VH-VL binders against Nuclear factor of activated T-cells, cytoplasmic 1 (NFATC1). Designs and how they scored, part 21

Target 1, 183 residues: Nuclear factor of activated T-cells, cytoplasmic 1 (NFATC1), of Bos taurus (Bovine) (p98201r389to571)
Amino acid sequence: PSLPALDWQLPSHSGPYELRIEVQPKSHHRAHYETEGSRGAVKASAGGHPSVQLHGYVESEPLTLQLFIGTADDRLLRPHAFYQVHRITGKTVSTASHEAVVCSTKVLEIPLLPENNMRATIDCAGILKLRNSDIELRKGETDIGRKNTRVRLVFRVHIPQPNGRTLSLQVASNPIECSQRSA
Short names: E, the ipSAE of ESMFold2; O, the ipSAE of OpenDDE; V2, 0.75 times the mean of E and O plus 0.25 times the DockQ between their complexes.

## First folded at step 4 (VH-VL; framework fv_becotatug)

Design k1 (from g65 with heavy chain Y53W; at its last look DockQ between E and O 0.04; V2 from the best seeds 0.00; counts 0 for: pae E 17.1 > 2, placed apart)
Fold by OpenDDE, look of step 4:
Structure k1 (fold): chain C 183 residues (1-183), chain A 120 residues (1-120), chain B 107 residues (1-107)
Amino acid sequence: as target 1 above (183 residues)
Amino acid sequence: QVQLQESGPGLVKPSETLSLTCTVSGGSISSYYVHWVRQAPGKGLEWLGVIYWSGDTDYNTPFTSRLTISVDTSKNQFSLKLSSVTAADTAVYYCARGYRSDWSGYFDYWGQGTLVTVSS
Amino acid sequence: EIVLTQSPDFQSVTPKEKVTITCRASQSIGSNIHWYQQKPDQSPKLLIKYASRSFSGIPSRFSGSGSGTDFTLTINSLEAEDAATYYCHQSYSLPYTFGQGTKLEIK
């Protein structure tokens, strides 16, 4: 079966499972343009980097955590049209990841390992600002969207069920202001 | 019934680029990771890099400047290019499959391997 | 990178004997260890995945155990056809790495 679209609303909790952000990101993170150098990974308010954990999972098989940049101020959470997740690489990055594209949205995939209690530290994700000129070519985007500089980190996990179906969970971070430098 | 098969020149001159192709049959490449592993004569296995279904890649550190892995989805083929080769690059080169669904870290299917000798 | 050290490097054994190969990781990798068999002039073949799960089609005499840093591949009642080099492989983090291999010869 196909996975839910990125604009679908999903629960953070179902049955024994709960997808939780254990450590929230800082409220500010300066996004970078494609023509600029990376400004590094999103940091946590408490120091270090954000972290996410899937609770209630008792199987031995790893899962994949998906991360994309979502809206902060819309009624319904959806992928942000003007911001994309950016994969950070380098010696300072400890978390494995790879980048995928789902319906024109960049998605960072990160392993959730049972031996790590299905917890992942998000030290591999930056935020890319797309040029307005590139996005305006797309239909349906508003001026309000262009001026919206707040985003959320959106996490998804898909859990195989014994009946052959997939249970999907989603959790979103606190809002991140991307127009100003981090304090 | 998934099969992988490596192909390419068996002889490459020093400083030239080693080019190999891995042809995958019997499955959808969109659900695979494809890894490249090599084995020098009489030696162990060395992981070179991986390409994901998205086309994204990760390379082993020693090869980051010389190695390029790519995919041609229309042909179900993966390619490996290793530039500036030396005698140390003489090895049997394997492509191997990892399965996407469960973030499989193991290699369940391997090609037969192709020997590449670097010699002047 | 994570270093995997196998023991022994070489072993000559008699058919029907029990064989044990160990693999030690330089750091804890949970169960992210896999075992392969490679016969001469052949590609590696997956035997055990994630420390203890047998791959499909593998004889029951092959088994794996361990967690953290110490892992074991066991061949219960060795067959002549088991003459090969065995490798452990970790997928805990990139770059993926292999043990140096254990060559088994049958007397």
Scores: ipSAE 0.094, ipTM 0.712, lowest interface PAE 3.4, mean pLDDT 91
Fold by ESMFold2, look of step 4:
Structure k1 (fold): chain C 183 residues (1-183), chain A 120 residues (1-120), chain B 107 residues (1-107)
Amino acid sequence: as target 1 above (183 residues)
Amino acid sequence: QVQLQESGPGLVKPSETLSLTCTVSGGSISSYYVHWVRQAPGKGLEWLGVIYWSGDTDYNTPFTSRLTISVDTSKNQFSLKLSSVTAADTAVYYCARGYRSDWSGYFDYWGQGTLVTVSS
Amino acid sequence: EIVLTQSPDFQSVTPKEKVTITCRASQSIGSNIHWYQQKPDQSPKLLIKYASRSFSGIPSRFSGSGSGTDFTLTINSLEAEDAATYYCHQSYSLPYTFGQGTKLEIK
């Protein structure tokens, strides 16, 4: 099956379906390097965590919600060159997740279940800052990228259609500032 | 040019608290990490911990209960306190800089170091 | 904790010879290794960052190589002022650690 590349621009609404971020993340989240230990999951501004829901889906089959870290300051939404999603586990995390890699971008896979009205709480996702050495190894990156500290959470869902095709939806969060100053 | 300089008492009694200051001068007000590293006489280098202008810290595991690193932004000063010292804490203490703009892990500027002796 | 093991512990060398110092990490650390020179009663001085990138102002006779677990600092055509102790340092994970050091003497 041919799924859209992560840098393809996809709608958040198509036909009866809409993928929505019901609870937005806070505008600030301290990212961490791989070696500095986790800084925890992204939080919502009123406490708690972001949540995402697929509306209009009436089938009984579970779907997979994808989450990756995207750009906030580019004209086009694309995987961020300097940040990656990081899977958070532990006693306080209620949402199952799995890490996958798609073309050098980490993607967190989260179940969307009909019994939960196709809604997921995103308490399982943190933000990892790539090391300078890793950034310099990626094609096309410049010094300007080292100052690019704003991201968006990008969610995707792929809905199988009766005709064998797949309908893909995407929604991005409000920008998140990942510098060392938290609100 | 950024310069770091350690200062503090050169002699500390056992069971007391070692207290040092790192003064930063000649640099940008840009955010960066300040690390503390020590070297016992005739021994190698030992990383103690790190602090940012924001006050965030991480400590090496053996020092978690005894070590406090802090910053006074009004004086451009970083401080290290190590409680309950023994002779094993006798060392030259360095502060060192890691530049924040890419979260670099190497130490590009070091202070001159200050010897602290723990003796009765 | 990631252990860095340097070899040799000590080396006596003649000027203009090539010197090689190795550093082996207890697990893969990519290129997250840095090399420092320390002369007696002085602070460490950064030579090489990220395995192979020379720091500003460092003589071209100093070079580094390696990735993963095995790293090398090379001094091509040693000079008398290069007598010092050399340390490798990993920044892959906290706590940051250093190798035990390699002391070079001129004979």
Scores: ipSAE 0.000, ipTM 0.456, lowest interface PAE 17.1, mean pLDDT 82
ESMFold2 (binder alone), look of step 4: mean pLDDT 90; pTM 0.931

Design k2 (from g65 with heavy chain Y53W, light chain R53K Y96W; at its last look DockQ between E and O 0.09; V2 from the best seeds 0.00; counts 0 for: pae E 13.9 > 2, placed apart)
Fold by ESMFold2, look of step 4:
Structure k2 (fold): chain C 183 residues (1-183), chain A 120 residues (1-120), chain B 107 residues (1-107)
Amino acid sequence: as target 1 above (183 residues)
Amino acid sequence: QVQLQESGPGLVKPSETLSLTCTVSGGSISSYYVHWVRQAPGKGLEWLGVIYWSGDTDYNTPFTSRLTISVDTSKNQFSLKLSSVTAADTAVYYCARGYRSDWSGYFDYWGQGTLVTVSS
Amino acid sequence: EIVLTQSPDFQSVTPKEKVTITCRASQSIGSNIHWYQQKPDQSPKLLIKYASKSFSGIPSRFSGSGSGTDFTLTINSLEAEDAATYYCHQSYSLPWTFGQGTKLEIK
């Protein structure tokens, strides 16, 4: 069975399980352009990083937390047309991650480990502003004439069920205002 | 209960392409990844590569130009193709289930293995 | 590439004795090491994950320890069925690598 498309609306709580953002990102993060160096990972207000935890999971097997950049001002939560997640690595980054592409959207895969109480610190994620030439407007998307610079961090987890189906949860952060250079 | 089974021809001539299939039964592969590992006769284990649920792959450095791993999610089947084989590619080939390649790389389920001999 | 060196390569052991197998990494890998048992003509089977965490259903006589570069698999009170080759495996960074193996035989 296929995983839900990234624009599929998913709950953050189902049965015993809840995917929760324990530490929210700061309300502002300067995204970088392709031609710039990274602006670093998204921070939390207290000088640390956002954190996410899956509650109610009692099994011993690791799961994968997905992270992508979603819309903040649309009626429905969907992948952002102008921003992508960017993988941050280096000496100060303690959280492993893998960058993948799903239907033209970059997704970070981050471990949720039972030995860490299914909690991940998100010190591995930055935000990239796409060039105008690289912006792919999907079916039904329009530029509504506003500067669309607000995003949310969108987290997903997929939990295998005994019946062979997969339970999928999603939670989105508070909005983040991103700055970008003039096009 | 997840089970993996390798299949494919046991004899391949030098310079040809080795082709194997791994069939996964008894579960969803959504949170898991299939890896390929081989073992030359009398030797140790060698990790070849992994395919992610997205279809992306990572290959061990010596194989990046010769190895192709693919998936047909509708059939729960994974394929391995290794081109331009030599006698050094003679080995038992395993498919194994793991989580993600950059973290939590232990293999909790293995196929039975299939011996492929490269000989003229 | 991270090289894992196991010791010993081979050991002939008496049942009910304690057996230790070591694995040394060429650089620090934290606890990102896993241990497998492989019997002749069989697939490897996971014993220990993350240096010291037993996999489900593994007999309690198997234990693992270590962090950084030096790791140990211990079999307390060896049983005849434990005759096999044992491998350590690192998942700290690509490419993933295995130790060369340690073969245990029963005297």
Scores: ipSAE 0.000, ipTM 0.502, lowest interface PAE 13.9, mean pLDDT 83
Fold by OpenDDE, look of step 4:
Parts: sequence; C-alpha cells; structure tokens
Structure k2 (fold): chain C 183 residues (1-183), chain A 120 residues (1-120), chain B 107 residues (1-107)
Amino acid sequence: as target 1 above (183 residues)
Amino acid sequence: QVQLQESGPGLVKPSETLSLTCTVSGGSISSYYVHWVRQAPGKGLEWLGVIYWSGDTDYNTPFTSRLTISVDTSKNQFSLKLSSVTAADTAVYYCARGYRSDWSGYFDYWGQGTLVTVSS
Amino acid sequence: EIVLTQSPDFQSVTPKEKVTITCRASQSIGSNIHWYQQKPDQSPKLLIKYASKSFSGIPSRFSGSGSGTDFTLTINSLEAEDAATYYCHQSYSLPWTFGQGTKLEIK
C-alpha cells in the first residue's frame, strides 16, 4: 500500500513505538529566500541541533526518517505552502541525508540506525522561504497563509509490520518563527 | 555480482582537473550510493565524498571547493572531478558502493582502483 | 571529524597465533565501525560491519567486538594469507574517516 499523504494526521505513538523529538528547535529561525545564501541549519534551544528518536523499535533493519516543513497555526497540520525544508551541506553537517519531493513538498530523508538507537541529530535542515508571487499562482492558497510566518519541523517514520502493512508515525516540533532573526 | 570499475587518465598536470569515471555493472544504480576514496602511495585511505541515489552529494571538508561528484544514470556511471590538482592529489582512486535499502555505512564492493599521478 | 586511532601500526606474527588490532574513536560512535583488509596492490575488502557482524564469505577466524569508543578486530589462528593492512572505518558522522591502518606481516 501507498504511504500516507503528507497532509494526513498521524499519531506519534502506536503500540510499542513512539516517535519523539528529544531536542526541540529554537523558537526562531530566519528562513532564507532562494536568491539568498543559506542561513544554516535549524538550531536547538538547548544548544546544538534538534534530535529525533524512535522508541520501541527492536528490529535490526534501519528506517528512514522524513522531515518536512509544516504549518504551525492551522487546525490540522499540513505541509506549509510558503516554506520548504532546505538541505544544508558543508563542514557543519555531520548527518547524512538526501532530498526527495513528495507532492511538491521537499522532504529530507535521514537514516535511523539501530546502531544509533534509532536516533538522528538534525543538523542538515534549513528553512527556505518561497516567494509569495510564486505561490499565488497556485490555487487554494489564502492570504492568511501568506502572512503565516510560523512553521514546525514535521518528522515521519514508516515501520514495516509483520503482517505486511506499514505503521506510520509523525511528530511535530514546537513552532518556529521564521520572519525574524534567531535569538 | 556487482562490479565497480574506475577509469580515466593516469596522468594529470598540476592545476588541471582530474576526471574519473566509475562504471557500475551487475545491479541497478538506483539502489546504490557511491563513495569515492583515495589512497596516496604508501598511505592510508581517505574518504572524498558520496553521491546519494537522489543525486545529492556530500564532500569531505578539504575538497568542498574542488570536488564534484555526479551520476549519469543512462550510462550507469558515476563521475569524479577534482580541480586544481597538485602533487598531493597523486593517489589510487577508488569508487565504492553503499547499499540504499539498509543505509549501509560500509563499503561492500570496491572498484579495483585507478592510479592518478599529478606531474608536470 | 572523528579520529580513529589504530594500534599497533605494525605487527609481525607467526602463523596460528592470535592477533588483536584495536581502533579507538575520538568520541562515541556506537557500533558504527567497520573493518577492512587490504592486501598489496588490491582494493580493500570488507571483513566486519558494525563492530561485530561478519561480512559474507569472511572466514570465521575474523571477529570484531566493541562499542562506543574502543573496538577490536581479532584474528584467531592467523593464516599466512592474512598478511595485509587492516583499516577501521567509522560511518557515525560525516566526514567518514578511516584509521591509519595496521600492517600485519607473517613470519
């Protein structure tokens, strides 16, 4: 079966599994425009970078952690229309990742390894601000959306089950203000 | 039965660009990501960079400004370009495979390596 | 970057002896260490993956152990064909790095 759409609501906990943000991002991160230089990866409130861990997983096979930018102020969490995750590269990045696109949403894929207790440090993710003019060309976007400068880091993991199905978990970070310089 | 084979000029002049190709056979390249590793004569192994199945790359810090890794899926080939070479870039260059399905952190298949000498 | 330091740099041993090579990481890397064998004029060959898992086709005399920062490659009952340089490699974080190598000669 196909994986859930990015606008589907998923639990963070199911059976023995829990997808948890161990370290939250800072409340502010200045997003950059495509024409601008990268402003680096999202940082953690406690220093360093955000981290996510899948608990209760006892298998030996690795999984793929997905990261995309979601809404913070909508009733239902969905991919943010005006912000995208940006893959950060360079000497400051220690975590392997690659970028995928799912229904016009950028998604960073990061390995969750049993050898790392299914934990990942997110030092490879920045936030890209899309031009309003480009998004206005899309149907269904509201003016309220244009003014919404708050986002959340959304993490997903898909766990194969013995019955052949896939269990999908999701967790979202605390809101991040993207319009102002990070403190 | 997967095989990797490096190819390219064995001699490059200083300041020129070193270009190598890694040809993969015996499997689908979409299932792989490829690393480049080099070994100076009589020295150890040095990781240069990686290209993921998405086409994204990561480079070792010393090479970020000079190294470009790419893929040609139509030819099942990976490419390494190292610009502004010096004598210090003389080495045997290897391409090595990582397996996508298990996010392999190890190199299970290696090319035979190709010696590149930088000399005027 | 994570620095891997192997010990010893060189060892000359007699066949049938037990050989131990150590690899120390500059920080904890869990089990993300791998071991390779490289014979002269050959490409490296994977021996052990993730600290203790033998790769397919590797003789049982090769084994790996350790976690965190200290790792060991053991050759139980050395064979003449085991003369080679051995490298540890970490994949815990970018950039991936190798130990400096341990050259093993057979008397």
Scores: ipSAE 0.439, ipTM 0.832, lowest interface PAE 1.5, mean pLDDT 92
ESMFold2 (binder alone), look of step 4: mean pLDDT 89; pTM 0.927

Design k3 (from g65 with heavy chain Y53W T61D S101T S104K; at its last look DockQ between E and O 0.18; V2 from the best seeds 0.00; counts 0 for: pae E 14.2 > 2, placed apart)
Fold by OpenDDE, look of step 4:
Structure k3 (fold): chain C 183 residues (1-183), chain A 120 residues (1-120), chain B 107 residues (1-107)
Amino acid sequence: as target 1 above (183 residues)
Amino acid sequence: QVQLQESGPGLVKPSETLSLTCTVSGGSISSYYVHWVRQAPGKGLEWLGVIYWSGDTDYNDPFTSRLTISVDTSKNQFSLKLSSVTAADTAVYYCARGYRTDWKGYFDYWGQGTLVTVSS
Amino acid sequence: EIVLTQSPDFQSVTPKEKVTITCRASQSIGSNIHWYQQKPDQSPKLLIKYASRSFSGIPSRFSGSGSGTDFTLTINSLEAEDAATYYCHQSYSLPYTFGQGTKLEIK
């Protein structure tokens, strides 16, 4: 069975489950161009890094949290055409991640562990700014989209159900301004 | 009920490669960290390296040139390869499960360990 | 790397006595210290996680305290079965490191 497309609108809670951002990101994060190198991971407004938790999950099997960069100002949330999530690695990063590509969108996969109450601290995600010349513009992209410098961290989790189906949840962070230096 | 078990040759000749396998049972290896720790006879514990669920690895500095850790998810097995061994590499080798996120940066499950002796 | 120094290296104690083992870090590591017990011919066993949190199944006589650079493992009333070597471990940063160990023998 295929998972929902990244431009699908998903709920943040269903039945006993709720995907919630426990700690929000800062309102500003300076995105970097590929040629500039990484500027580090997105930080939390309350200090540290953003965190996400899946509530109501009682199974022993771990799940995978998906993270991608989405739009902040569109009517319907979708992957941002000009910003991508950037995987941060190194000794200073405590959260492991795997980078995948889904329909030309970078997605970070992060473990949700029952032993950690299905909570993840997001210290492994930066934001990459794409140049116009470096991207294949999607159909429907406009100049307004190109000038849009606000993004959201979008989190998804897919929960296997006893009936063989998959329940998918999504939650988006507060908007992040990517054109200014982070405080 | 998670269990880890080390296996491999107990004797390795100098300059050869030490190869060990850590088999995980009683649970999935997905989304976990696996560390390798060794203990020379009568000595303390030495951290060798870690492999993340994603397959990414970090090695202790002295071993970066000789150590390779890998994972086979189909077999629920982790592998350690240490090349160019000397007598100094004689030790009991452990694999242990651990985390690096928030309050779970400890080793909660350990294998029984396997003694590897480097001798001609 | 962060160096962990335990004290003492060795101690011979009588049952029912209170035992204190210290671990000092070369720099501040917050509460990112863990304690393990290793009996002869056995693998290490987790006792205390993050300085003061008891691991599941560990007797109440074991406790941990401290923050920053100085940490303590306490056995309130020593049992004969507590004869072992104890190690502190830091998970503040890579590479992970251990103390040199404290061997406890029972008289």
Scores: ipSAE 0.006, ipTM 0.547, lowest interface PAE 10.2, mean pLDDT 89
Fold by ESMFold2, look of step 4:
Structure k3 (fold): chain C 183 residues (1-183), chain A 120 residues (1-120), chain B 107 residues (1-107)
Amino acid sequence: as target 1 above (183 residues)
Amino acid sequence: QVQLQESGPGLVKPSETLSLTCTVSGGSISSYYVHWVRQAPGKGLEWLGVIYWSGDTDYNDPFTSRLTISVDTSKNQFSLKLSSVTAADTAVYYCARGYRTDWKGYFDYWGQGTLVTVSS
Amino acid sequence: EIVLTQSPDFQSVTPKEKVTITCRASQSIGSNIHWYQQKPDQSPKLLIKYASRSFSGIPSRFSGSGSGTDFTLTINSLEAEDAATYYCHQSYSLPYTFGQGTKLEIK
C-alpha cells in the first residue's frame, strides 16, 4: 500500500508519538546550482547540524526518516518548486542516506535507529537550486525562482502499527533563506 | 511480527533459470530493503544483491549478468531470478530484511531458506 | 571487496567457559560489523549489530567489541545451546561480505 503524497498535510504528533526537530537549521544556507560545486550540508545556528528525533517509539525496529525541501511562504506546506535536497557523502559525514525520487521531488532516506534513541543528525543534506528547464510549476504559478528563495526542511516518518496500518508524521523546520548572503 | 518466507522449485536443470519468491507478512516493506543471500552446502554465506522499495537494485559483481531481483509491492513479494545456472548455484537461498536507507546495514529478519538443487 | 577473516575456524569447548571469536577486516570499516549465529538446518540469527550492540532478545552472555579492522565476539559463559556456526558480516560497502564462519561444538 501507498504512502501519503508529499503535498498531503500530516501532523507532527499522534497518540504517544511525536516527530521533533531538536536542533533547528541556520536561517541562511546558500544553495548551489547544478553547474556549481556543492555548498556543503545545512548547518545549525550554534555549530554542528540539525537533528531530528522521534519520541514515544518504544519498539526495537529501525524506521526510515524522509527529508525533502518544502515551501516556506505558501499557504500550504508542499514540495518546493525551485529547490531540492542534495545528498552529501564523504568520510566526515556520519549519517548514511539514500536518495529517491517521488513525483519529481528528491527525498533523502535516513535511518532512525533505536540504538540512537530514534535521533538522527542531519549532516548528509544540502540544497540544490533547480535550473529553469527542470522546474515543474504548478498550474497558475509563474514564479521562476528569483523571489521564491525561502525553504523549509521537511521530515517524515512512517510507523507500522500492530493492526497492519501505517501512521505517518511530518515536521517542518524554521525557514531557511537560500539566496546569497547580503554583503 | 515481521516474517519472510521463500518459495519456489527445489530442483532446476542446468542452463535454465532459477526462480524464487520471498513473501513478507506481518509488516510494511516500505521502510526496509530486501536482500538475497545464499549458502552452498557446507559453505559460508554469500550476498547476492539488494532491492529497494523503489525497485532499484544492486548486485554482487559476479552475478550482474545473470541475476534479476524484483518487487511487487501490492503483494509484498520479492522475486529472484538467476539465469544460466550450473551445479555451482546449488545452495540454500535466503531473503533477509535490511534498512531502507542503508544498503550496508544488518539483517534483522531472515526467511527460513529454501534449498535449490541444480542437477548436472 | 572487503575480506573478513574469522579465527578460529573450529573450536571444541566445555560448557561455562569463555569463548572468543575474532573477525579481521582487510580494511578499516569503522563499527560496520554484525554477528550472526546459525544452528544446523536453520537460518542465521542476528546477535550483535554495529560491533557491540546486542540485538533484541539476545542473552547477555553474548557481547561484541572492536573497531577499525579487528572485532571480537565473546560468549562469557557458554551454554550447550550455543553450539552453532558464527559469522561476521560487514556492511561498510557493497558488496556485503561475510567471514568464513567459526563452528563451535560442546564436548
Scores: ipSAE 0.000, ipTM 0.500, lowest interface PAE 14.2, mean pLDDT 84
ESMFold2 (binder alone), look of step 4: mean pLDDT 90; pTM 0.932

Design k4 (from g65 with heavy chain Y53W, light chain Y50R R53Q Y92R; at its last look DockQ between E and O 0.65; V2 from the best seeds 0.00; counts 0 for: pae O 5.6 > 2)
Fold by OpenDDE, look of step 4:
Structure k4 (fold): chain C 183 residues (1-183), chain A 120 residues (1-120), chain B 107 residues (1-107)
Amino acid sequence: as target 1 above (183 residues)
Amino acid sequence: QVQLQESGPGLVKPSETLSLTCTVSGGSISSYYVHWVRQAPGKGLEWLGVIYWSGDTDYNTPFTSRLTISVDTSKNQFSLKLSSVTAADTAVYYCARGYRSDWSGYFDYWGQGTLVTVSS
Amino acid sequence: EIVLTQSPDFQSVTPKEKVTITCRASQSIGSNIHWYQQKPDQSPKLLIKRASQSFSGIPSRFSGSGSGTDFTLTINSLEAEDAATYYCHQSRSLPYTFGQGTKLEIK
């Protein structure tokens, strides 16, 4: 079965399940251009890194958490055209992940494990700024969008149901300013 | 009924590139991760790398500069290329399947393995 | 990387005896440990997944236990056909790693 498109609006809660951001990201994170190299993973306001947890899940099978960069200021949340999630790797990263692309949007897939109470710490995700010149040719993009430097971390989980269907949940973080910090 | 089968030259000269193919049958390759594992004669198992359904890859650290794993979805084949081989690369090479959907990480199906000997 | 250390490296046992193989991880891996059986000139075969779940088609005499760093594979009432090398494998983090193996011979 096909999964919902990334621009679909999904609930954060359904039945016994709730996808919740336990620890929010900092309000600012300097995104990097591809030519600049990685500037590390998004950090949490309280220290450490953001965390997400799926509540109400009682099965023994792990699930996959999806992470992509979404809009912060649009009426309807959608993948951000000018920012992409960037997979952070290295010895300092404790969370396993791999990168996928869904309809030109990078998606980071992270395991949710029952032994961790279906909680994941997001220390593997940076933010990549795309060149305006690379995006300007895309249909539907505006100057306002190009100037929009605020994003949200968007998390999805797809839960297999006994009837063969898939229940999809989504939660978005607080806005993150990806430009230079204000004094 | 899923089956994996490794194929390729059994003999490679030093400094050349070892090329193997893993053919998957009995299932959709888009639903799986494919891992490569090798075993030197009389030794244990060594994980080499993985290719995900998206085509993304992860390699074991010692092989990052020499190893390339790829997929041909049209042929249901996965490829392993290991460059600049030495005698230390002599081993039975296995491809193994992992499930995409559950992050379980275990290898439930293995190929029969193919011996590759590096010798001048 | 996570190092898995098995014990013992070798064991010679009599049929019908109980065999215990241990695997210790250098750090906590939850239940992300799996056990494989490899007979001579054969590929590894999955026995136990996620520390304690028997794989399909595996005889009931095989069982797994443990969590965190210490894990055990148990073979109750050993059969002659169980002569093989057994490996633990962790999938908690990359790179995936295996134990060094435990060779089991049947007297």
Scores: ipSAE 0.018, ipTM 0.656, lowest interface PAE 5.6, mean pLDDT 90
Fold by ESMFold2, look of step 4:
Structure k4 (fold): chain C 183 residues (1-183), chain A 120 residues (1-120), chain B 107 residues (1-107)
Amino acid sequence: as target 1 above (183 residues)
Amino acid sequence: QVQLQESGPGLVKPSETLSLTCTVSGGSISSYYVHWVRQAPGKGLEWLGVIYWSGDTDYNTPFTSRLTISVDTSKNQFSLKLSSVTAADTAVYYCARGYRSDWSGYFDYWGQGTLVTVSS
Amino acid sequence: EIVLTQSPDFQSVTPKEKVTITCRASQSIGSNIHWYQQKPDQSPKLLIKRASQSFSGIPSRFSGSGSGTDFTLTINSLEAEDAATYYCHQSRSLPYTFGQGTKLEIK
């Protein structure tokens, strides 16, 4: 059947499995508008890039790590209305990725490989800020010009089970401030 | 299961644009991505680029300015255009399939190949 | 860009012998190497994926091994129909690259 909706609350740990952010992102990242050049990939606070690992998985088949941009200031974690993940490519990006769209939210697909101990370095993800006009048309939101500039990176993995069902895990990063004039 | 078939003109004049199509039958196109690979006569294989089901592309460095790969979802067809061709672009051109969720990047199905000769 | 170097470039082989073909990568590619067979005037055909996994319908005499930078394709008990050119292919990073090929001929 269908995978959980992106606003569905999911645990980071279930049974033998745990999805964990091993290296957190920096607390600030300047997002870009769609018509501007990219501001590059999200960085880690100590240099490098965030990393995510699935613990407890012992099979030999690759899995797909999903990444989307979620809220930081809402009581419940949900896709952010004003920011979207953006795929970064180029000669220095080593991590493969694909963009997909799930119910108007961009989702980045990233490999989790057994040969890398199910760990992915997130050097392929940037943050796109939607313009006010795009927000109204795209989501039907009435809050034009809203200053909601904090986000979290939200990671998901879906693990096939022997009974044909799927076990889904989610973990969210520390908040990231995306405004250009952050205090 | 899945079959790929290249088609297009076998002869192209220098400085003009080489245009090929890859028709894909069988399988769900949204689960795969299509690569283009070429082989000059008597030479090895050269990867040209890829188009994902999303329409995103990646090109091999020497082709970035000349190569366009596209998809027509209404016809289940992929297109390759290579502009400003020279005799060095004479080759057999293949389309090949990659599997979206495997991430392994191997090509399990190849078209039969089509020879394109660049000559005056 | 990752360079793959195959050895040998050419080998004349006797039926029923064991044949090995090597592929060395210029940097680590884990197990993201694949092997193809190409007979004259035909498209390449996948034999081995992810270094050691046989593709569907491939005879058991074909096997692959290796990890990191050094890989081998082995043909146990060569058959006459195995005369072809063999290519290794890395998919660790774009651009994808191929080895230069190894041509096997039957004596």
Scores: ipSAE 0.062, ipTM 0.596, lowest interface PAE 5.0, mean pLDDT 85
ESMFold2 (binder alone), look of step 4: mean pLDDT 90; pTM 0.934

